# Miniprotein binders against Protein ANTHESIS PROMOTING FACTOR 1 (APRF1): the designs that were tried, part 17

Target 1, 330 residues: Protein ANTHESIS PROMOTING FACTOR 1 (APRF1), of Arabidopsis thaliana (Mouse-ear cress) (q9lyk6)
Amino acid sequence: MSLTELDDGLVRRMAMGAVFSDFGGKIHSVGFHRTDDLLVTSSEDDSLRLFDIANAKQLKITYHKKHGTDRVCFTHHPSSLICSSRYNLESTGESLRYLSMYDNRILRYFKGHKDRVVSLCMSPINDSFMSGSLDRSVRLWDLRVNACQGILHLRGRPAVAYDQQGLVFAIAMEGGAVKLFDSRCYDKGPFDTFLVGGDTAEVNDIKFSNDGKSMLLTTTNNNIYVLDAYRGEKKCGFSLEPSQGTPIEATFTPDGKYVLSGSGDGTLHAWNIENPSEVARWENNIGVVSCLKWAPRRAMFVAASTVLTFWIPNDGESPAPADPPTDQQQ
Below, E stands for the ipSAE of ESMFold2; O stands for the ipSAE of OpenDDE; V2 stands for 0.75 times the mean of E and O plus 0.25 times the DockQ between their complexes.

## First folded at step 6 (miniprotein)

Design c6 (from r1c with E37Y E70L; at its last look DockQ between E and O 0.01; V2 from the best seeds 0.00; counts 0 for: pae E 6.4 > 1.5, pTM E .729 < .8, off the site)
Fold by ESMFold2, look of step 6:
Formats: C-alpha cells, structure tokens, sequence
Structure c6 (fold): chain B 330 residues (1-330), chain A 81 residues (1-81)
C-alpha cells in the first residue's frame, strides 16, 4: 500500500503478509532505500538479499564467504550497498565494503576498524557515511576515497545516526550520553550533549524521526527512549523483555507519531508517542524479532528473526466479534 | 599478483539446488562471492573470485569437474574488468 494518513486504527490493523523463510540463519540487519521501493538484508548465512517491496519479491541474493555480512545499508544509488564484515577483519582490515548489485562487483574496501562494526549510517544528502565499531571509534568515510576522512574516539559501544537533513549527526555511547555534531565542522567537537537520565545501559541504536523533532534510542537491556531532538528532553520511555544476548530494534513510523518494537517474549508492540499509549500488540510465530523497520514511503514494515516478514494493513479482514454486551435488553 | 574474475553459469531451476550446494562449498574454500537471480526460465549464478592466477585456475578446474560429475548443463562466461 501507498503511504496514507497514519492513525491508531491503521497501525492496529497491520498484519503479516509476505513471508520469506529460506534464510540459513538469523537476519543481522535490514535497510530500506530512501526513495526506491527496495529492501536489503544481511544474514548469518553470509547472504545479502535485495527485495522489491512493492511486489514482495526477492530480486537477488549474493553470498560473501570470505567476509560474511553484518551491518548493511543502501547508498543513494538503488543498486549500491555498504556492508560490514564478520570474518577476516584482523588479518585484512577490510571492515567495510562498497559494492554494486547491478554489475556484481566490490567497488571499494574501507580499511581501519580493528573490531566489528556495530552501527552504520549513510548520509541522507551526500556520499558520506559513518561507522561505529567495538574498537571504540566512529569513523567518517566518503564513498569516493579509500582513506578514512575522520575518526572519533569514545568510550563504550557507539551508535551513530544522521538527522534527515544531513547537517547534524549524533553519536550515542556509554552512560546514556548522546553527542551532537555539525557534520561540516565535526572537528570542533560536539555542539550539544543529551543525557537520558539515570540509565547506565549502553545505547544500541539511535534514529531521528523524519520531521526532525524526535530521537529514538534503544538500549542493550531493551529500554526504549524517545527524546525531543532540539532539547534532549525525554518525551516517553518503554521497557521490554530482554532478548537474551541481542538488542531489539525499534523504529519510527514515517510521520514520527508512532514507535514499533519487538520484545524478548516474541511479541511486537506499537505506541502512539503524541498521546502516549500502547495502540497495538501482536503475537507471531517467527520468534524474537531483532530487526524491525517501517518503510520510508509505504504503509508497511518488516520484522525479522531467522524469517523475514512484511507487514501491511489488513483492510479486508473481518474483525472478530466483540464480546456480548453486559446488558442484553438495550 | 592477484586478479579478480567473474564466471557466469545458467542452469534450469530443477538442477540449481544440488549445483549451488557444491558451489557454496567451493566458494567458501576460495573466498568467492556468489550472486543468484532468476532470468526467464533459468537460474543465473554469477561468481566473483579474487585471488592468484593459480587459485583462479584451480577454482575453474574444480567447477568444471563438478559440472561433469553432476551431469549439469553449464554456460560458462569469464569476465574481466
């Protein structure tokens, strides 16, 4: 479906549609192209898979047996990807690969990280991108140049994100600190720092809403925080069941009015953040969902574990009958 | 010095599963990248291998031996940058 006005009713009607179950392991990362109807996945089976989300069809599979696949995102070109490595990192230093799925080649290797890349973000406006690694660094890169353009040393596990205008980026780190940088003048240091409060859990992921008003943080102990992006003040927070060793991903809807997440108990949840309340809860049989993203331009989201599922509104399904009224004589 | 080459193989879908299982074993051994898509009635397998000329020659030899033993129809194309 095309993107429509999102309200509590539409979010509540989201239901599992297409299912892709031929992965040979857990899905590590999913990413949408910003404008085209495309999705890419990375998996424990060393695959990168490209999907047409308009037609719910797998377009291509590639297997990377030397390096594996971990984090993945599109560049601005619909056939080009950045993928982080799982294997042979120490021996080669080939931590990130720029690749074309159109002509099936590795275009460039970005060397420098000494440990796994755990966060990857493409600039929304140019050919720059950021990677955060367990080597306690964030590196800034340009697709056109092999050499790292900048390095930021920090404490703990980094999470990185650009705002949707690409002029600001955020780095989340140990202690709930979120540091904001001017992307053109990052060498002058952060221009602001937000604190989540007394939570000392490491931030696993950070996202900006499309309207630029909010930031979404998830922690390694499965807490979710929504902050005002201008002032860093907490708007709301949610706690979910732990996932036993992996953080659970949360996502904004495109209008920034809803947040969805998985939970360690295998359920999916949706909250209205303008009028804070849980608007939906779904049971599903694919286990604990570790990858969850709402499509940027459609009323759909994807949820993944060892299985990839596409969720769309169920407008043709009859509702279950309501419980009988307590007063039968009205 | 090391080089990169690409090999293209086209097979009917009913033969693809067994061939791919063996190709994945070879790809792991040689560190190759395997691209798979469907074009018309055929499964297209596009393999990129980066290595020494010796390693590439061995990979090609093993692939041809595999095809003969499995009785699989192949269209092999070698591409260079």
Amino acid sequence: as target 1 above (330 residues)
Amino acid sequence: SEKEITITIKVPPEKARELLRKIFELAEKYGATVWIYVEGDEVVIWITVYGSEEAIERFIEELEKLAKELGVELEVEVHEE
Scores: ipSAE 0.078, ipTM 0.609, lowest interface PAE 6.4, mean pLDDT 82
Fold by OpenDDE base, look of step 6:
Structure c6 (fold): chain B 330 residues (1-330), chain A 81 residues (1-81)
Amino acid sequence: as target 1 above (330 residues)
Amino acid sequence: SEKEITITIKVPPEKARELLRKIFELAEKYGATVWIYVEGDEVVIWITVYGSEEAIERFIEELEKLAKELGVELEVEVHEE
């Protein structure tokens, strides 16, 4: 299906189209391939799973018992992934692996992190990638080189993201500080720094909209902020129910018009950010959604907990929006 | 009044390791952020520190002392934000 223009009606019609429940635990990370109709998941059972999102089919599963699986993302190659480790981090420093799902081979180890990687992103334009760790560092890497290209030591939990143009990357750190870097000359330091005031919680995640004009910050207290990527100003914000021990994920739609997020009550929410309003709410029977991403080129999102769900537009009549309760002014 | 400054240090790779270890210790004490990259044959260290003028001055003094002890010439570029 062509990228049908997303409107409020289409977003409201999103429904669960496929369910995968054969995971041996919590799904830690989900990632789409940028161009191919592929999804990868990592889970607590130490598995990576590859899915065809066009046909809603699992294609492959691999187990990584030595290192475990935590954060995962695609490289530019549809069979090659970057995966962070859960085990033996302190002893081996083997915190990140470049691996082939085709032949189940580790292509390269990226050593240096001393603790769990909590943020991982691939450059959209080259073989560079970035990781943030609980060791209070961000590292820049190149898939072709074992050596770390850059290191940032910071306070608190880091979050990292590239814009979709590969021109800018953002690093969020403790205190709500967001630093923006030119990806071509990050050696000049951040060209901009702004503070997300009013929230003392750590940043759980940061993302750019596809146009690079907006950033999406998610805090550990389940506040979501849409920021202007140039000025750092808050465009809008949403508060969700607390999720003890489970960080929630929020995502932009490909057009950048909507934000979706899980909540601590197990619900899913969608907001229009141009005219800030909740446009949809879904009851989800899969528990607190810890992974939520919209597909790069489809009217589809995935929501994951211990269960993976694919959401697509329902061809049925959208239930009429419940008429706002007519406040009968007596 | 609190201010933020960024300090840029360039050092040869052979001295970088020991210097970096000490810079990290110093950075932890003052709450500074440290960014490290390689430019040509030099290791470039950026240090961002936020604090009072007096705290920043003390940080710079300790950093200069450290550099002197290690026999490293610091090219210190200070950027005030």
Scores: ipSAE 0.024, ipTM 0.313, lowest interface PAE 5.8, mean pLDDT 87
ESMFold2 (binder alone), look of step 6: mean pLDDT 80; pTM 0.766

Design c7 (from r1c with V38F G40D D41G E42K E70L; at its last look DockQ between E and O 0.65; V2 from the best seeds 0.00; counts 0 for: pae E 9.9 > 1.5, pTM E .779 < .8)
Fold by OpenDDE base, look of step 6:
Structure c7 (fold): chain B 330 residues (1-330), chain A 81 residues (1-81)
Amino acid sequence: as target 1 above (330 residues)
Amino acid sequence: SEKEITITIKVPPEKARELLRKIFELAEKYGATVWIEFEDGKVVIWITVYGSEEAIERFIEELEKLAKELGVELEVEVHEE
């Protein structure tokens, strides 16, 4: 189905089509490749997993026992990933790794963060990427160079995002402050700063819509705000049930018309943001969904907890059975 | 001087489970990275370990012993950075 067919009816028809349950713990991060039908996951079991989303198949697993795995995203290359570390951060400073799932090797370490990376974003147009850490810094990197290209010191938990045009990046900080930077001259400081009023919670995540006109802000108290990316004005907002100790993720649809999010009660929600209303609610038996992203080019989203689920339009077909656990290939 | 080595193991699926369990124990002990892929009806396991020459030798010896016990073939590639 083409992205042009997303309407309220289609969103309401989304249903679980595939399930993967072979994770040795919580899934920390999920990422789609921009063009290829690939998904990567990072989980508490120190693994990265690569999936073919067209066929709902696991392709590869890698276990990183020395560094662990936390945040993950694709680079522009379909087999190359950036992954943040969970272990040995203070001693090694090896907080980020560039790795090839094709060559089965670590290509580069990016040293500098002193604490856990909590936000990771690849530039859509070049080999630059950005990380935010609990060390209260944002670092800008180039995949080609080990040295950090830029450092921004901030207060609180950072969240970082590029727009889809790669012209602007946003940094969200404590107190609901969002700073916008020109990606070409970020050294001059932010060109705009706005405050999300009425919520004093830290920002958990920030995203741009594909058209760059809207931002999606998720707070640690499970409030979701859709903001005008140019004016910083609140277009709409939604409140979800609290999730103790588990940050929720919200996502745009590729057309920017809908927002989906998990809730502290284990439900999934979808809203039309052009006419602000809840269009769908799903009961989910996988617990609190900590990772939720819509696929870049498909009528598909993934929802992850300790289980990974693929959601597709229900055309009356039964959900594909989970890939049998590696244990069930008897 | 520390070096990095990569070891590739190809096993039939029926032997993969037991082998992987023991490889994970070794990987944890030596701080190795384990890559698992599926090719031509086999499970292909790549193990990358970084350490001293002595540590790497011990790792290889333990892995060879394990491979012999399970009747699997080892391909060892040494990469010096």
Scores: ipSAE 0.460, ipTM 0.805, lowest interface PAE 0.7, mean pLDDT 89
Fold by ESMFold2, look of step 6:
Structure c7 (fold): chain B 330 residues (1-330), chain A 81 residues (1-81)
Amino acid sequence: as target 1 above (330 residues)
Amino acid sequence: SEKEITITIKVPPEKARELLRKIFELAEKYGATVWIEFEDGKVVIWITVYGSEEAIERFIEELEKLAKELGVELEVEVHEE
C-alpha cells in the first residue's frame, strides 16, 4: 500500500492483526526505523525488544538491569539505538546510551543529564539528536562524540521534536509554550514562540507531520492540538477521557492527513484533519494505550500498554461500525 | 582497566526459564546486558558485562556456579579493546 493512498475508508478498516503479550510490565516507548521494517520497544521490565514488523516477529530481547530502559529510538542505522536510563544516573551520569543490537555492544554513553530523560528525538537527516530531561534542560548531541553539543535551560518539562527536514526543531513545555529554533543557529535563541494550552496545560509530546504542514501537541490534560507547523495557528483540537496520570499519545499518519490517539477509557480514535471529523473509533482490550505510533512506510500502526498490538487494514471487509450491526449488547 | 566480555549459552526451551531467572538476578548485581533469541527450537542467551578485570572474574565464577547447578554448558568469549 502506497503511503499517499490513505483515505477515510482505509483508516476506518484498521484492525488488530498481531499481539505480543510477554512483556513483564508496561511498555514505556516504541519507535520505528525510518526506512526498514523494524520496531523497537522499551519496557518497565528493563528490556529493549526488536521486532520485524513485516512478519510480525520478535527478533531480539536485551535486558539492561543497571540503567533500565525508558525512551528509545533508532539511529539511521537499522542495528543501532539510543536509549535513556531510568536508574543509577546520580552515581554514573550515564543518562543516554548509544548501542548496537546486532553486535550486542554499548558504543557510547552520553553523560550530563541529572534526572530522567522524558523526550528523545533523532535528527531525520544527520547524526544529531536531542534529549529533554526532568532536570529542566534540553541537550543536543552528536553520535560521533561524547561531549554535549549544546544545553538549553528552560521552564518546565520539555518535549522535543525535529521537523521533517531537520532544519527546525521545537521544544514544548509547561503552560503550552512551544519554541521554534533554527537547528543550525539555535544559540541565537528561538525564532518564534506559541502558546496553545494556557497556564494549566503541560505539553508532554510534540511531533511534526511528514508533509511539513502540521505540528501535533499532546497535553497532560488529555487535549490534542494540531497547529500549522510554522505559523502556530491552531487548525483543530480534540479532548479525550482522563488517563489517570498516564499521558495520552497521538500520532500522524505518514501523509499528515490523519491523527490517531488513545483515550483514558481505553478506546482509540482517528480524525481527518484536512476536513476535521472523527473517522474511526475502536474498542480494544489492552487497557489505556501508553504508546501509539503509525509506521512511516506501511499502512500499519502499533498500540501498546503492557501488551504490544499491531494494527493493519482489514482489506477484505468494510470498516466495522462502532456498535455491532445487531443489538446484542443487553 | 575496563574490559568487556560476552558469554553465549544455548539451551532447549524447557531449561531456559530457570536459567534466565537466575541470570537476571546475577545480571542485576553486575549490571550485565542480557540478549535473548529464539532460534530453531532453542533459546540463545548472550550475556555482556563491562567492568574491571576483578569484577568480570567474579561474574564468570558466579555464572559458572549457576551453570553447574543447572547442568548447562557455557561458552565464554572475551573482547579486549
Scores: ipSAE 0.006, ipTM 0.484, lowest interface PAE 9.9, mean pLDDT 82
ESMFold2 (binder alone), look of step 6: mean pLDDT 80; pTM 0.771

Design k01 (from r1c with E70L)
Amino acid sequence: SEKEITITIKVPPEKARELLRKIFELAEKYGATVWIEVEGDEVVIWITVYGSEEAIERFIEELEKLAKELGVELEVEVHEE
ESMFold2 (binder alone), alone request of step 6: mean pLDDT 79; pTM 0.762

Design k03 (from r1c with E70L L74I V76I V78I)
Amino acid sequence: SEKEITITIKVPPEKARELLRKIFELAEKYGATVWIEVEGDEVVIWITVYGSEEAIERFIEELEKLAKELGVEIEIEIHEE
ESMFold2 (binder alone), alone request of step 6: mean pLDDT 78; pTM 0.734

Design k04 (from r1c with E70Y)
Amino acid sequence: SEKEITITIKVPPEKARELLRKIFELAEKYGATVWIEVEGDEVVIWITVYGSEEAIERFIEELEKLAKEYGVELEVEVHEE
ESMFold2 (binder alone), alone request of step 6: mean pLDDT 80; pTM 0.754

Design k06 (from r1c with E70L E73T E75T)
Amino acid sequence: SEKEITITIKVPPEKARELLRKIFELAEKYGATVWIEVEGDEVVIWITVYGSEEAIERFIEELEKLAKELGVTLTVEVHEE
ESMFold2 (binder alone), alone request of step 6: mean pLDDT 79; pTM 0.755

Design k07 (from r1c with E70L E73K E75V)
Amino acid sequence: SEKEITITIKVPPEKARELLRKIFELAEKYGATVWIEVEGDEVVIWITVYGSEEAIERFIEELEKLAKELGVKLVVEVHEE
ESMFold2 (binder alone), alone request of step 6: mean pLDDT 78; pTM 0.737

Design k10 (from r1c with G40D D41G E42K E70L)
Amino acid sequence: SEKEITITIKVPPEKARELLRKIFELAEKYGATVWIEVEDGKVVIWITVYGSEEAIERFIEELEKLAKELGVELEVEVHEE
ESMFold2 (binder alone), alone request of step 6: mean pLDDT 77; pTM 0.732

Design k11 (from r1c with G40N D41G E42K E70L)
Amino acid sequence: SEKEITITIKVPPEKARELLRKIFELAEKYGATVWIEVENGKVVIWITVYGSEEAIERFIEELEKLAKELGVELEVEVHEE
ESMFold2 (binder alone), alone request of step 6: mean pLDDT 77; pTM 0.727

Design k12 (from r1c with E42T V44T E70L)
Amino acid sequence: SEKEITITIKVPPEKARELLRKIFELAEKYGATVWIEVEGDTVTIWITVYGSEEAIERFIEELEKLAKELGVELEVEVHEE
ESMFold2 (binder alone), alone request of step 6: mean pLDDT 79; pTM 0.756

Design k13 (from r1c with E42R V44I E70L)
Amino acid sequence: SEKEITITIKVPPEKARELLRKIFELAEKYGATVWIEVEGDRVIIWITVYGSEEAIERFIEELEKLAKELGVELEVEVHEE
ESMFold2 (binder alone), alone request of step 6: mean pLDDT 79; pTM 0.761

Design k16 (from r1c with P13K K15D E70L)
Amino acid sequence: SEKEITITIKVPKEDARELLRKIFELAEKYGATVWIEVEGDEVVIWITVYGSEEAIERFIEELEKLAKELGVELEVEVHEE
ESMFold2 (binder alone), alone request of step 6: mean pLDDT 79; pTM 0.765

Design k17 (from r1c with S52D E53P E70L)
Amino acid sequence: SEKEITITIKVPPEKARELLRKIFELAEKYGATVWIEVEGDEVVIWITVYGDPEAIERFIEELEKLAKELGVELEVEVHEE
ESMFold2 (binder alone), alone request of step 6: mean pLDDT 79; pTM 0.743

Design k19 (from r1c with A55D I56V E70L)
Amino acid sequence: SEKEITITIKVPPEKARELLRKIFELAEKYGATVWIEVEGDEVVIWITVYGSEEDVERFIEELEKLAKELGVELEVEVHEE
ESMFold2 (binder alone), alone request of step 6: mean pLDDT 78; pTM 0.741

Design k20 (from r1c with I23L F59L L63I E70L)
Amino acid sequence: SEKEITITIKVPPEKARELLRKLFELAEKYGATVWIEVEGDEVVIWITVYGSEEAIERLIEEIEKLAKELGVELEVEVHEE
ESMFold2 (binder alone), alone request of step 6: mean pLDDT 79; pTM 0.742

Design k24 (from r1c with L26I Y30F E70L)
Amino acid sequence: SEKEITITIKVPPEKARELLRKIFEIAEKFGATVWIEVEGDEVVIWITVYGSEEAIERFIEELEKLAKELGVELEVEVHEE
ESMFold2 (binder alone), alone request of step 6: mean pLDDT 78; pTM 0.723

Design k26 (from r1c with E2K K3M E70L)
Amino acid sequence: SKMEITITIKVPPEKARELLRKIFELAEKYGATVWIEVEGDEVVIWITVYGSEEAIERFIEELEKLAKELGVELEVEVHEE
ESMFold2 (binder alone), alone request of step 6: mean pLDDT 79; pTM 0.747

Design k27 (from r1c with K3Y E70L V78I)
Amino acid sequence: SEYEITITIKVPPEKARELLRKIFELAEKYGATVWIEVEGDEVVIWITVYGSEEAIERFIEELEKLAKELGVELEVEIHEE
ESMFold2 (binder alone), alone request of step 6: mean pLDDT 79; pTM 0.727

Design k28 (from r1c with K3V A32V G40D D41G E42K E70L L74I)
Amino acid sequence: SEVEITITIKVPPEKARELLRKIFELAEKYGVTVWIEVEDGKVVIWITVYGSEEAIERFIEELEKLAKELGVEIEVEVHEE
ESMFold2 (binder alone), alone request of step 6: mean pLDDT 72; pTM 0.684

Design k29 (from r1c with K3V K15L E70L E75T V76I V78I)
Amino acid sequence: SEVEITITIKVPPELARELLRKIFELAEKYGATVWIEVEGDEVVIWITVYGSEEAIERFIEELEKLAKELGVELTIEIHEE
ESMFold2 (binder alone), alone request of step 6: mean pLDDT 77; pTM 0.722

Design k30 (from r1c with E57K E61R E70L E73K)
Amino acid sequence: SEKEITITIKVPPEKARELLRKIFELAEKYGATVWIEVEGDEVVIWITVYGSEEAIKRFIRELEKLAKELGVKLEVEVHEE
ESMFold2 (binder alone), alone request of step 6: mean pLDDT 79; pTM 0.753

Design k31 (from r1c with K3V Y50E E61K E70L E73K E75T V78I)
Amino acid sequence: SEVEITITIKVPPEKARELLRKIFELAEKYGATVWIEVEGDEVVIWITVEGSEEAIERFIKELEKLAKELGVKLTVEIHEE
ESMFold2 (binder alone), alone request of step 6: mean pLDDT 79; pTM 0.739

Design k32 (from r1c with K3V V43I V49I E70L V72I V76I)
Amino acid sequence: SEVEITITIKVPPEKARELLRKIFELAEKYGATVWIEVEGDEIVIWITIYGSEEAIERFIEELEKLAKELGIELEIEVHEE
ESMFold2 (binder alone), alone request of step 6: mean pLDDT 77; pTM 0.716

## First folded at step 7 (miniprotein)

Design A1
Fold by ESMFold2-Fast, scan of step 7:
Structure A1 (fold): chain B 330 residues (1-330), chain A 103 residues (1-103)
Amino acid sequence: as target 1 above (330 residues)
Amino acid sequence: SEKEITIIIVVPPEKARELLRKIFELAEKYGATVWIEFEDGKVVIWITVYGSEEAIERFIEELEKLAKEEGVELVVTVDGLSPEELEKALEEALKRLFEEEKK
């Protein structure tokens, strides 16, 4: 199906379908291809796994025993990935790899980061990408060239995101600050800075809504914030149960009307952003969800812990989601 | 004079687990990447390794010994095949496995 606007009823009907439980550890990263019906996962067992999301079928597994796997995303080609390394960073410096699932080969190694990459984002408009590392740098890369095209030094844990037009990118800073850069002249420094009001927590992740109007932030103290992407004004915010060492991921729906997130107690939550309210809450049997993404072109999301689950609308037979706590009488 | 090779092994799923365990040990030793595809009820194992001719020769020797030990044929060793040639190699590997099953 073509992309349609979601409503509260459709969101409430989302239910767990296919489950893949054969991972050898935690799933660290998931990514959808922008146009093709494909998903890739990276896991603690050193695997990258490719899935057909239309049929909920595993297509391919690759094991990267020299470098391990950590962050992963698709390039513009549905057969090509960018993956970050977990092992041998000090000896090789090969922090990122560009690989072809079609040819089953590593096409390029990107050297420079001195510590683990914690944020990875592909440009939506060209063959550029960004990586943010615990080495306190953000690097800008071109898939066609081994050499780093740009480097930005910063304090704190970097989180990076392109807006959906690829003309602006955002970098999270210490203390809940987000700096915005023009992608064509980033070396002139940021053109704007947003502050998450009153919160001193570090930002774990930044995402732009597809319409470019909203920015979604998750923090280390288990809060979610939705900001106006142009003015930096807070639209709404939500608090989650603390998790023990597992980062919480949140995602926009493709129409930008809803945000979904895991929580430290293992629940999944959905909120309407335009009329701020919790629409749905799901109990699940997979534990704390560390990866959560809604598919770009489908009424579907994936939630991952040590297992990968696909969620789609179900009618009649799906378990009713738990009603969120409310002051409303009956 | 570094080069890249691709080796294709096609096995029934029931033999794949033990063979893959041993292949992973070799992959760690040589820095190889292991790719696993599921096709027509078979497991297709692709192994890519990049290195010196000496290192690649030793890797192939160890894989051949391992394949013989597990009763599996190494079907293809290739140097920079086109995508079309890779597809033909896979079709041939699947055909050979099917013929061996009849014995």
Scores: ipSAE 0.333, ipTM 0.696, lowest interface PAE 2.4, mean pLDDT 83

Design A2
Fold by ESMFold2-Fast, scan of step 7:
Structure A2 (fold): chain B 330 residues (1-330), chain A 102 residues (1-102)
Amino acid sequence: as target 1 above (330 residues)
Amino acid sequence: SEKEITIIIVVPPEKARELLRKIFELAEKYGATVWIEFEDGKVVIWITVYGSEEAIERFIEELEKLAKEEGVELVVTVPDSPEELERLLREALEKAWEEAKK
């Protein structure tokens, strides 16, 4: 696996390329496959959409009209997804689905959550995954069985993440607290707790850098923080413009040297975290982004609102478009 | 008793939008999943539904009525293998190609 090598110049040259504008609503969640050149989206129109990122091409759409779609991620297999339900959870109890885009079938239903799943992550080392719900629980699952394998009750909105080696997982929760668990004996409780100093807002999302050294937090008060993943010490932090109804999204670059963030004014920002400074800033025509993620193996990121945009390095002769390019998928 | 069925419909893109609108109403009612692929300039609509024998029979009845109204052909199967599904897809594509020639 070769990671994309980045410098400030390459980051500054990133520009909007392919645009997909045929969504029937806001895009809620995006996920890249770890090894294959694939992206999946989940949106308000109840669709999951599969994209070939090498060719910027839509491969498949699936619609889930009874339960909708919310959070989505790939399993280890490039044709298999885990997706959460948006509605009808009370009547059916169906909170998550495991499906095959190759076989066109739902392989398993996971029942238990009583409210919407807001955080979802796949173990990097086995067929386990975690879901965090507005029902104030984190559930641990195994793709091979329907029954919940473990449950952790907590106060507030959970956000969950595995570290890159799957040996530790983190749960971010009320009051800017991040609790760290040993994946093999999480029932003993957390072995450490990090506090985001001076920030009492709820954490929206938590991510580990690919090298496992840094932790990225986004909060409800429009701040992003980069912590040392071992000690919990703040490496840097940035304040963004407030947004109504859309949390601030942020992503690491694959080498862990940069963080990209949305903002409530619709602007995208790039930060160098080794020498903390803003490297780049982009105006866009898609509004406040609901999803922002850098591809694991390419000089490419996606930014999504009601449209999905792919960003790649500008060759220096191609102008940045004033308006997003027209969808090229036929 | 619970079972799963797969239905394949192949249509030209200009017919897909209105047909899908009506399929979505049935999919919501019966908990069916709709899968859309693009192949040979056609829209391939897969519909999968899991449920009781009775619910599936009602779903098929409503979908057959819709198919007759829209002038499309349904291929209904119980999936045994990926190879069988691929064979059925190729047959549906060939039928759609023949229909377009008319």
Scores: ipSAE 0.594, ipTM 0.798, lowest interface PAE 1.7, mean pLDDT 85

Design A3
Fold by ESMFold2-Fast, scan of step 7:
Structure A3 (fold): chain B 330 residues (1-330), chain A 103 residues (1-103)
Amino acid sequence: as target 1 above (330 residues)
Amino acid sequence: SEKEITIIIVVPPEKARELLRKIFELAEKYGATVWIEFEDGKVVIWITVYGSEEAIERFIEELEKLAKEEGVELVVTVEDMTPEEIERLLREAIELAFKELEE
């Protein structure tokens, strides 16, 4: 579904709609399917949950009690996921799983990482994906084979991202550096390196805008940077209130005009990056938001803590719907 | 040497919470994956386990004991069952759960 171009007024009208509160712990990863109206969550209760975002409805839950669940994303097929393991990696090496929510099957295990995966990204153009781990490696995988296709070693916490066209991928390195690789010949090393403007904190997350022109960085020092993806020049930057123990996610709107982020005080913020200014600020009742993503093809975003919330434009006079504390979509 | 097997349990929602707690203990022990769907006001629990024949047999024994203690029916499938056979077994399990509620 195509999205109309956003304006400040529409962003300001975004309001909490459907709420899912039956999670057994913090939600630590969310992912939208690129083309289908689907969302997946991963939580501390070892669950992956599949949602229909068109109807704000929970479709399926899976529990992985031996290895847990951590990072999650869709493959190109809307019934298939890649998820990472939270524990028992040293004994088995089972760091990543490829699974079908339709068939209720684990299709493949990817072994090799020695510590938790903290960054996971699916190629937008083929069956490749990347994982970045606290074991100080980034691994490149192919869904069709068990064997790791490539490995890059680094000293810091890795963060990985493909650009929208899958022609470039970025890896965060120690010292506030982001290295860019040509996806077709990454073994030749990076073709460019960007610096995060003197911030020595580790990069927590990297995202490319859909048009490929901008790169969004969130640091462990509670700063957001928007860089020009071609030249590495800083377009703008924002500071967030500190959060203790909760990593904060930032997201682009699909048109690339806005960035949204949570803050350590529980506030949500929206900034216009074409004319850099804060355009909206929301107080909420769900606490510090650890996951925040705008839907790729809708005027909709999700914000998650221990509770998953869907946000859509409020038409003004209609009261925002509020779900009871239990899940109402079953 | 290793096999995959699927077990299906259909229960009314009021029985699901406590049953799942006990299933989770077995799932952790045996490395089983639990999948939950909602159908016709029922909770459909799929359990898939991959492992040695010995481990799978022990898992089934413990799960059968649990099912008997909780008063639920379980339907065991094997890896070579067709989708039509699995659908038939699922329909039977749903009917059994429905009859229990009617009584």
Scores: ipSAE 0.734, ipTM 0.840, lowest interface PAE 1.0, mean pLDDT 84

